VH-VL binders against q9usg8r228to453. Designs and how they scored, part 30

Target 1, 226 residues: q9usg8r228to453
Amino acid sequence: IPESAEWMNHLLEKVWPLINPEMFSSVADQIEDVMQASIPSFVENVRVASLDQGSHPVRVVSIRSLPSGEASESFSEKQASEAEHKDEPEQQRKQFYNFELCLAYHAKPVEDATSTSARASNLHLRIVFYPGIKGTVGFPLPIWVEIKGFVARIRFRCELMPEVPFLKNVTFSLMGLPELNVSAVPVAEGGVNIFGLPLISKFVNDAISAAANEYVSPKSMTIDLS
Below, E stands for the ipSAE of ESMFold2; O stands for the ipSAE of OpenDDE; V2 stands for 0.75 times the mean of E and O plus 0.25 times the DockQ between their complexes.

## First folded at step 12 (VH-VL; framework fv_cixutumumab)

Design y1 (at its last look DockQ between E and O 0.46; V2 from the best seeds 0.00; counts 0 for: pae E 6.2 > 2)
Fold by ESMFold2, look of step 12:
Structure y1 (fold): chain C 226 residues (1-226), chain A 123 residues (1-123), chain B 108 residues (1-108)
Amino acid sequence: as target 1 above (226 residues)
Amino acid sequence: EVQLVQSGAEVKKPGSSVKVSCKASGGTFSDYWISWVRQAPGQGLEWMGGISPDSGTANYAQKFQGRVTITADKSTSTAYMELSSLRSEDTAVYYCARESYDFWTGTDYMDVWGKGTTVTVSS
Amino acid sequence: SSELTQDPAVSVALGQTVRITCQGDSLKWYDASWYQQKPGQAPILVIYYKNNRPSGIPDRFSGSSSGNTASLTITGAQAEDEADYYCNSWDSEGDHYVFGGGTKLTVL
């Protein structure tokens, strides 16, 4: 049951730049927490200063409808209900709609690699490292981190209701760790040691992946929209 | 007990079509998607396609696109698979199975299978 | 050949442990389900979601996954475990299910 996602993608082109970046503050905080828990010995502290979606949207690659109702219950729940009851045609106690999205993001190539304005159109984070050793004062090192791409598969369970807006709860979960590619660029040009950029990129990639892992099946998150 | 009861064995000539039925008892028929899986003699299992009885929407494996038609009748709790332009290599046992999805683990599986319908294509 | 790859045959001595593997790119996203088929019978589900057993499946059956590989393990194999075993998952490149080629387990 594949469906075209092209109308959703046209909507995303309009909506994506309008989203308030502060809506991502909890995600930024989770990434920061993971980074702080895993900083190397040569770093005193790390902070996520901002997470901004830019203007280049994520794309919906595919939508997959999933079984709902009795078919979507756990195996043990289905066995118990089938053993004790005959099929009842009017079992309308609750209504769920389950589906899966495959989301892909690919950063738009920046024609002018120097342009900060062009880079800001892509999904990015601003991270500040505070290098330091025991007994010394660290110095802030701001790093620009661009999300070059990701692929994620997310399942949704929507609890329906008869009153507007017809949608009460949404539960979501990730199907495996997202594929993720990040690129780090320091803000200051002079004196920066460029051999550390691949290490910073890997550190950030691993931190985002670890934060995402808290939502990978069987873990989930439920949002009340009523 | 939940069961999938399939129609009986069929012998067909090349170029004809066959329509196999799969009647469900127990559970809520419209909630469960129905898959069709075939197995040629001495060969493995091969997924052919499936249907959501609630929406009536069917999906097909690319190999069978254009030759297979899967339908469902909610009033009789019965799914059908029709395979056209039969060839000798279509000789196989055809199974129906109900598809389930454990939302909390994100896992697809086929928990109940029919006994199979043998289709023989012979001149 | 299938997009899920299984060895065609495996042997195990009675009471020993055997591992049947299934490999494919879709397994990075979708967990495999495992089916047992005895001659002349329909398949039955033995493992879903990594290591979950349906009711009635002996606890000597277990599953695991790592990367693009799923495994079915039978600890203390019995004569009645002699069967064909198939893995199955959703295809990450398409909108359909795929089965492995099957593994014939022989219990010596």
Scores: ipSAE 0.529, ipTM 0.773, lowest interface PAE 2.5, mean pLDDT 82
Fold by OpenDDE, look of step 12:
Order: C-alpha cells, then sequence, then structure tokens
Structure y1 (fold): chain C 226 residues (1-226), chain A 123 residues (1-123), chain B 108 residues (1-108)
C-alpha cells in the first residue's frame, strides 16, 4: 500500500464511525427503487429500512492523482468550459482536483451471529419484505443484509473554490461495477423461512448492482458541497 | 505536434547510476503524466513508473521501488528517470511516454512516445 | 499484482482478419490500450478506449472488450501490419500500469 494510502486509512478508522448514516439515504433510496421495480410476484412491497456503515471502515487500497488540465476533460466538458470561460481571464478559471481511489471492504468476523450489536459493527442493510398477492396486505418480514465484502474503483473530480470549505462540488464515477458479496438473514427468530435466503440474497445483490450501475462510467454523480 | 525528446545512449558500469531525460515540446507539460517504460533486448515492454509533473506525485512499479527515481521540472518541461545500482539485466531501451487521460470514460493511454534511450550496462 | 496475458505469436494471411486477445482481471475495470511496435522503433498507440483510433491509424484496426478480455482486430491484414502488439492497462489495484507479454503478428 502506498504511503499515501496509509494515512488515509488511519483517518478513515477514526472518522468512519462518526459518519451519519443519513448521508447514505440517497443510496438507500436508490436501492429501494430498484428493488421495488423488480419485486417478485409473491412480494407486495419491499422497503429499505436503513443503511448503516457500522464501525468497521472501508480500506483504501490505492490512491492515484490524475491530471487536472485539458487532458483530463471530456470532449463535452472542454466544449462547455470553452463556452463558459471564453471571456474570463485564465486566473478565474475553475480549478479541479482529480483522483482515483480503489476501495476494499471486508466485514469483520462476528463471533455471535445472533448478536445484533455485533452485526451492526459491519456495513449492513435492513430491508422489509411484504409478502402477499397484489392487493393484499402481508405481514412484514424484516431481513438483515450483511455486506461481507466489496471492491470498488472510483474516480473523483473536486471543484475547488477559494472560500471555506474550499470544495464547491465533487463528481464521482465508478470504474466498472463493484464486486459485491452480500448475505441476507431473517431478523425474526422462528420466522417461517418463506423465502429461501439464497433467493433473497440474489435479489438484494442484483438490486445493489443495478443501483451501482447508475454511477458506472461514463455515468457520474455530482454532490454540491457549497 | 507534441514530441518527447530523450537524452542520448548511455554506457554504464555495474553498480553505477544512470539518469535519462525526456523533454516535451509542442504541448502543455503539466496536464499529462509521464511514464517510463523499458524494453530489454528481445523482451516485452515493462512499465517502470510515472510522474504527474503538476503535482510532483510519482508512482513506481514494485520491481523498481527503491532503485528508481522519477522527477520532473515544469519550468523546462522535462522528466527524468534515474536508475541506481545498475546490473547487466538493466540493459535495455528506456522510453518515456505521455499519458493521456479522460475522466468521464476512465481511460488512460500513452499517445506520445519518445524514441527511446539505449542504456548498456557492461563490465 | 495483476497480469495481462497474450498469445506470444499469431499469423494471418494477407487480406484476412486476425484477432489478438488480452486477458486479465484488471480489464474488468479498466479499458485496454493497444500498441504496435516494429523492430527498432518505439511503440505506437493504435487503439484506446473501446474502439477509438488515434489520428493516422488505419480503419482496419478495431478494438473490443468482453468481461476480463480486450481484443485488437485487424480486418484485412496488410504486409505492413507485421509487428509486435502489446496491450496495456492499469493493474487490479489501480496502482501501476501493466503490459501484456506481447503478440508477434506474422503476415503470410
Amino acid sequence: as target 1 above (226 residues)
Amino acid sequence: EVQLVQSGAEVKKPGSSVKVSCKASGGTFSDYWISWVRQAPGQGLEWMGGISPDSGTANYAQKFQGRVTITADKSTSTAYMELSSLRSEDTAVYYCARESYDFWTGTDYMDVWGKGTTVTVSS
Amino acid sequence: SSELTQDPAVSVALGQTVRITCQGDSLKWYDASWYQQKPGQAPILVIYYKNNRPSGIPDRFSGSSSGNTASLTITGAQAEDEADYYCNSWDSEGDHYVFGGGTKLTVL
């Protein structure tokens, strides 16, 4: 691991548990939307109850700075920037910082799988299935989805500004579909295994993958930090 | 047209160091990464490392880490590759190449190459 | 570190089509670029990002990718296409570039 990644990992270890899970609400909503669009016929509805990062952080495997000049801009961006800045002095041009991260996550082994607190230390998704025929109200079935592992490569483009916090917006894009390993378990003790866990795991995995696909290059997302 | 002009051929003794230069002309030096690639006689291409002249950040292949130093001077639009503790196995043609990159497509490629610098390590 | 693998040698008859394939785990995440090298010359970029050709590269050169593979195709091989061809991409960790072992193309 490059020296540059080591200090980031140390920082992540400290900051990760302090992150408000609400920051992932948009991701959770997207996953929910995908799941709802692809629900099996025997399921009336599905909801994402929560997405929580836990206390075990992702790891930066590598970080790479990318050029910020003309070579780093897509053809469309170049055209847009030329049009917008045609009359602006070079000194007033937008400044960008580009970099790529390789991230890996491996769940910490849990000694007691029945312990909710132990499981909560890892990245997890809580979903609720409503089984039933369309138009009928079924009993909710809560499912705990544990993220066992993932690997993702992400490029970032930061727009810099002279005012605090010095970041105007951040655009990110996934380099390919992340590798993902998930496990789904019922939360309720003694519940009838109505749904084969493998089927649910596959469903969730496919949904997360489909959601992630919306951010795969050349698609991207921009977050305004101003 | 963008060109990369490399320094001349070098003959070195084992244990010595060699420093090869690569000067860019006809474009913006700071907007691109410069990579160093070597090729031993009859062998394939081997990436050694690269540098962002703008940030000064350099990356190295693990094989050469600790033995190779890549630097860049923005004022002269020149990149340098220094290889120390030379061995006979280091006899090769050393190329510098400009790396182009597109953020949105995630693509990186070496679109401009120097003509290469032959380094011969012999007793 | 992830490696890129290529067949060491392939042959094609004049005017026929040949495909050179590169395989590696990193190709799942990164596109490959292809380089042509003739004896005593520096490598030349021939294909990058899917099927993009630099200026001056003939349209008989094309690129494709599938899964963990990338391919360079020459449709209607010419005598001047006889060369070594190398694929290149980032490694799986995104830390360094890797080249394939090269493929020597002989035009018969």
Scores: ipSAE 0.443, ipTM 0.789, lowest interface PAE 1.6, mean pLDDT 87
ESMFold2 (binder alone), look of step 12: mean pLDDT 88; pTM 0.914
ESMFold2, look of step 17: ipSAE 0.143; ipTM 0.635
ESMFold2 (binder alone), look of step 17: mean pLDDT 88; pTM 0.914
OpenDDE, look of step 17: ipSAE 0.142; ipTM 0.696

Design y2 (at its last look DockQ between E and O 0.29; V2 from the best seeds 0.00; counts 0 for: pae E 6.8 > 2, grease 19.1 > 18.9)
Fold by ESMFold2, look of step 12:
Structure y2 (fold): chain C 226 residues (1-226), chain A 123 residues (1-123), chain B 108 residues (1-108)
Amino acid sequence: as target 1 above (226 residues)
Amino acid sequence: EVQLVQSGAEVKKPGSSVKVSCKASGGTFSDYWISWVRQAPGQGLEWMGGISPDSGTANYAQKFQGRVTITADKSTSTAYMELSSLRSEDTAVYYCARESYDFWTGTDYMDVWGKGTTVTVSS
Amino acid sequence: SSELTQDPAVSVALGQTVRITCQGDSLKWYDASWYQQKPGQAPILVIYYKNNRPSGIPDRFSGSSSGNTASLTITGAQAEDEADYYCNSWDYEGDHLVFGGGTKLTVL
């Protein structure tokens, strides 16, 4: 592991549990939208009640700087863009800091698999299914979904500015669809398992992957921090 | 058109040093990394090191640590590679190459290569 | 650091398909780029980011990767494809780039 990755992992151990889960609400909403579009006929509705990072952090496998040039969609378009800016002074152009992270997550084993408190230390979702047949009343069925692991490579393009906080925009893209492993469990011990847990796990895995696909290059998201 | 123009061939004696230049034209010098790659006769490509002209930060392959110095001069759009304590096995063609990246596809690649500088080390 | 391993030589009959492989632990995390070099010439980029081709590279060239292995495929090999081919990738342990040993492609 590079020295910079070890420093970042030390920081993550301290910061990870302190992050407000509401910062993930946009991600939770996307996953919910995908699920609602693909629910089985015996389910009336599905919701993502929460997404919580827990206290066990992701690991940074690597971090590296990237060249500061502007992004393009193709090799030939990049060459043309460079030609258009060849005479522009560097101090007058937009200033970027570009870098890449490789992240890996592996859930910690839980000695008491039935304890909600122990399971909360890992990255998880709370999902509510509303089973029902058309014309009947459905009852909410809460399901705990653990993220057993994932592997993702993410690129960041940070646009700098001269005024505090010196960071105007952050653009990110996933470098391929993340590898993802999820597992569904009932919220309460001894609860009714009306749905097969392997089928629920697959459904959630596919929904998270589909939501993530909206950020896979060349697609991106830009966050305005100014 | 982006081009890298390298200095001419050199003949050196063992124990001396060589400094090869790589002048960039047709693009923004500071936005991209410059890598140095060598190839001994009949052998494969060896990455030696590279530099970010923007930050002035250089990194080096472990094999060349302590013998190679890579620098950049933004005012002349020129990168330099200096290899010291030359041995006969340092006889090779030395290439400079511009590393580029494509944020949207996520690939780093050496898109522009110099034609190479032949360095011969002989007794 | 981890090196990238290539077979030193591969042969293909004219018009047939050939794969050139590159293996290394860093390829689990980073994609390879591929370079062609003809005798007496500088290398040229052939494939980047799995399967992208620079302008001027024929569409018979393609790339792929799986696990620790990257592959360059030439479909319908032509005489001018006879060259040395190198893979290149980031070595995350050493924080630098690494080339494979190269593969000499002979078109029969």
Scores: ipSAE 0.097, ipTM 0.632, lowest interface PAE 6.8, mean pLDDT 80
Fold by OpenDDE, look of step 12:
Structure y2 (fold): chain C 226 residues (1-226), chain A 123 residues (1-123), chain B 108 residues (1-108)
Amino acid sequence: as target 1 above (226 residues)
Amino acid sequence: EVQLVQSGAEVKKPGSSVKVSCKASGGTFSDYWISWVRQAPGQGLEWMGGISPDSGTANYAQKFQGRVTITADKSTSTAYMELSSLRSEDTAVYYCARESYDFWTGTDYMDVWGKGTTVTVSS
Amino acid sequence: SSELTQDPAVSVALGQTVRITCQGDSLKWYDASWYQQKPGQAPILVIYYKNNRPSGIPDRFSGSSSGNTASLTITGAQAEDEADYYCNSWDYEGDHLVFGGGTKLTVL
């Protein structure tokens, strides 16, 4: 691991538990939308109750700076930039910083699987299934989805500005679908295993993957930080 | 047209060092990466490392870490590769290449190459 | 570091189609670029990002990818296409570039 990555990992260990889970609300919504669009016939509805990163951080495997300027722009971006800045001095051109992160996550082993607090230390998703036969709303079935592991490669473009905080926006894109390992368990001890856990796990895994696909290159997302 | 002009052939003794230069002309030097690739006689291409002249950040292949140093001078649009503790196995043609990147596609490629610098290590 | 593997040699009859394949775990994440090298010359970029051709490269050259593989296809091989072909991509960690071992193409 490069020295730069080690520094980042130390920072992540400190900052990770301080991150507001609400920052992931958009991701949770996307997962919910995908799940709702692909629900089995025996399920009336599905809801994402929460997405929480826990206290166990992701690890930076590698970080790499990428070229900036004309070398880092797509053909369409280059044309747009040239058109926009045709009459502007070079000093007024937008400045970008590009880099790639390789991230890995491995859940910390939990000694007591019945401990909610122990499980909450790891990245997890809480979902609620509403089983239903046509016309009948069944009892809600809460499911705990533990993220056991994932590997992702993410490219970032930061638009720089001279004013604080010196970062106007960040655009990111996934370099392929992340490798993902998830496990789903019922929250209620006495709940009738109406749905085979493997089926639920597969459903959730597929949904997360489908949601992630919306950010895979050449697709991207921009966050305005101004 | 963008061109990469490399320094001339070198003959070195074992244990010595060699420094090869690569000067870019006809384009923006700082916006691209410069990679160094070598090729031993009758062998394949081997990536050694690369540098972002803009940031000064350099990456090296693990095989060459501690023995290769890549630098760049933005003022002269020149990149340098220095290889120390030379061995007979280091006899090769050394190429510099401009590395381009497309952010939206995630593509990295070397679109401009120097003509190569022959380095011969002999007793 | 992850490796890219290529067949060391392939042959094609004049006017026929040949496919050169590169395999490696990194190709799941990154696209490959392809380079042509003739004896005594520097490598030339022929394909990058799926099926993109630089200016001056004939349209008989095409690229494709599937899973952990990337392929260069020459449709209607010409005598001048006889050369060594190398694939290149980032390694699995994404911090190093790696070349395939190269494929020597003979045009019969």
Scores: ipSAE 0.363, ipTM 0.759, lowest interface PAE 1.7, mean pLDDT 87
ESMFold2 (binder alone), look of step 12: mean pLDDT 88; pTM 0.909

Design y3 (at its last look DockQ between E and O 0.30; V2 from the best seeds 0.00; counts 0 for: pae E 6.2 > 2)
Fold by OpenDDE, look of step 12:
Structure y3 (fold): chain C 226 residues (1-226), chain A 123 residues (1-123), chain B 108 residues (1-108)
Amino acid sequence: as target 1 above (226 residues)
Amino acid sequence: EVQLVQSGAEVKKPGSSVKVSCKASGGTFSDYWISWVRQAPGQGLEWMGGISPDSGTANYAQKFQGRVTITADKSTSTAYMELSSLRSEDTAVYYCARESYDFWTGTDYMDVWGKGTTVTVSS
Amino acid sequence: SSELTQDPAVSVALGQTVRITCQGDSLKWYDASWYQQKPGQAPILVIYYKNNRPSGIPDRFSGSSSGNTASLTITGAQAEDEADYYCNSWDSEGDHFVFGGGTKLTVL
């Protein structure tokens, strides 16, 4: 790991558990939407109960500054920027800072898999399945989805402003589909091992991957920090 | 039409330095990167490095780091590649190329190439 | 640094279809560009960003990608297509550009 990333990793170790899980609500919603759209015939409904980052942080593998927009903007972006700034003095042009992050996550080994608190230290998703035979309301089946690991490359564009906090908005995009390793287990000790059904496991995996695909280039997401 | 005109062939002794120029005409010089690529006789293409003339930022391949210097003069729309401590293995055709980059897609391609500069290193 | 690998040589009959493949870990994240080089000439860009063709490149050239691979396809190979073909992309670190080893295409 380059020395330049070490201080970031130290910072992440301290800040990561302080992040509000609500920050990931949009991701959770997207996963839920995908699941709903591809729900198996034996399931009436599926919900994402929570997405939590835990206390074990992701690691920055590398960070690189990229050239500003003039040389790196897509044709569409150039046209848009030219149209927006056609009448604005050069001094009022939007300033951007571009960079790329390579992130890696590896879940901390949990000694006691039955401990919810231990599992919660890692990135996890809680989902609830509602099995349904036509006309019958099934009992909710809570499932714990643990993120065992992922590798992702993310590009960021920061729009700068002269006022505090000097960041107006941040746009990010995934460079390719992240490599993901996930595991799902039923939360209820006495419950039917739903994951004994290859179909459910595949469903969960496909849904997470599909949700991630919504952020893959040329798709992007913008966060307003103003 | 955008063209890249390179300097003429060079014959150098081992241990010396060579500086190759690449002048752009027919377009905006500052909006693109200029990359340098070499090709030894009978071998493949090898990326050496590139520069953003606008920012002056240069990026080098690890193999050439410390031995190659890439510069650009915006006023003359000219990029330069200087390679020091020349060896026989440095005998190659050296190309400059205009590099287009898309930030969001990560797409990078070289759409305009110079005709190449032959550098021969011989004792 | 991550490498891009290509078959050193392939052949195609006149009028037939040939696919040249480039493999590398970086291709999972970055698109490849393809270059044609004939003897004694500078390389020419033939495909970039998925399946984009520069002006002047025939429509028989096409690009595709899958997983950690990128491919250049020539549908209906012509005699003039005999050349060396190079793939290019970012390395795995996203910091340097790399070329494949090149593929010599022979048209039979």
Scores: ipSAE 0.417, ipTM 0.777, lowest interface PAE 1.5, mean pLDDT 88
Fold by ESMFold2, look of step 12:
Structure y3 (fold): chain C 226 residues (1-226), chain A 123 residues (1-123), chain B 108 residues (1-108)
Amino acid sequence: as target 1 above (226 residues)
Amino acid sequence: EVQLVQSGAEVKKPGSSVKVSCKASGGTFSDYWISWVRQAPGQGLEWMGGISPDSGTANYAQKFQGRVTITADKSTSTAYMELSSLRSEDTAVYYCARESYDFWTGTDYMDVWGKGTTVTVSS
Amino acid sequence: SSELTQDPAVSVALGQTVRITCQGDSLKWYDASWYQQKPGQAPILVIYYKNNRPSGIPDRFSGSSSGNTASLTITGAQAEDEADYYCNSWDSEGDHFVFGGGTKLTVL
């Protein structure tokens, strides 16, 4: 069932710039691992130096509640469980709150597209490529990668508890691969196209998508908040 | 085994309202959503809306926004659908169905259906 | 589009295989469920999550999906399979359930 998202978007506008970018380090490492595994022959190495959320927040497009059924039940198991528990009080069986979010991100225009200071307000990665043959020392080529936009749909399963803070575990899954648009530019002021920036954009886009695929339903991740 | 028992057929005049009930037996009423689906004679299925009995939160198809009210009473395990300002084109069979989901597969489905309630709107 | 599209009618010879399709943009995000309806009866669920069958649904019913398309396949069609078949999923925004227009299956 849909719920209003506007209060969440207002909160995100205030909180987003305050988030410590180091909270995304595990995501950056996953993207780096994928890129290193798929590096082309004319590149010796690649690293993700940083991932920074900037000051322009994601938007919650929609939120909707989902049924609170038991996490382990299939269709047949659910019907059997209902028969076994038909005489139990309904209130005593619920321990979960489930919902779905649709998130959208769109980078805000910056007046000087080549300035890294202006681009820092948008969600971005700093990536260093080392041109050369794999296993040799290459000359570092820093690339600024801006996330121009993405759309993701995420289901959350929140395990509740009666004690403070009332939230024990959160499990999430992506509903399909996110839609993703990525743009690369050299870090230097007044930068120029080096080593085919469109190819770099595609490479990074594919790497982020591959990393995200590890969380696409039926795969999930559980975070212990207790 | 869970069953959904709907109220009997109704004949209504244009401009009036109808309220159809859907009583759940077996299973846990508040664990699932109840959806309402109608079918005019010779036509396909049309989702009208649904409700979470636990929260009382209802969701309505855009076509019916403002004319339909869906409610639930946990104490009697009964959901209700009220359609106001009836027209002759509202003549249809109205079904309730239990909506379930599976978080691990990300699917939503209607696994239990009522037998339907025929509502006839005649001048 | 936000609509689920089905062919309005399909025929199959007794014992043959038939495939009923359902197309829509929302099927990128949400899997379809399939419902069978015989005249004068309520619909029943026959397939959910691509290829899962509820208890009591014969093995000859199977489902599949690819991209924006979901399919219901009946292998070895029987006379009792003559019915209307509906696909159902959320719309592309995830706000509302949407049914396809239905496919009338005739078993010859």
Scores: ipSAE 0.127, ipTM 0.634, lowest interface PAE 6.2, mean pLDDT 80
ESMFold2 (binder alone), look of step 12: mean pLDDT 88; pTM 0.916

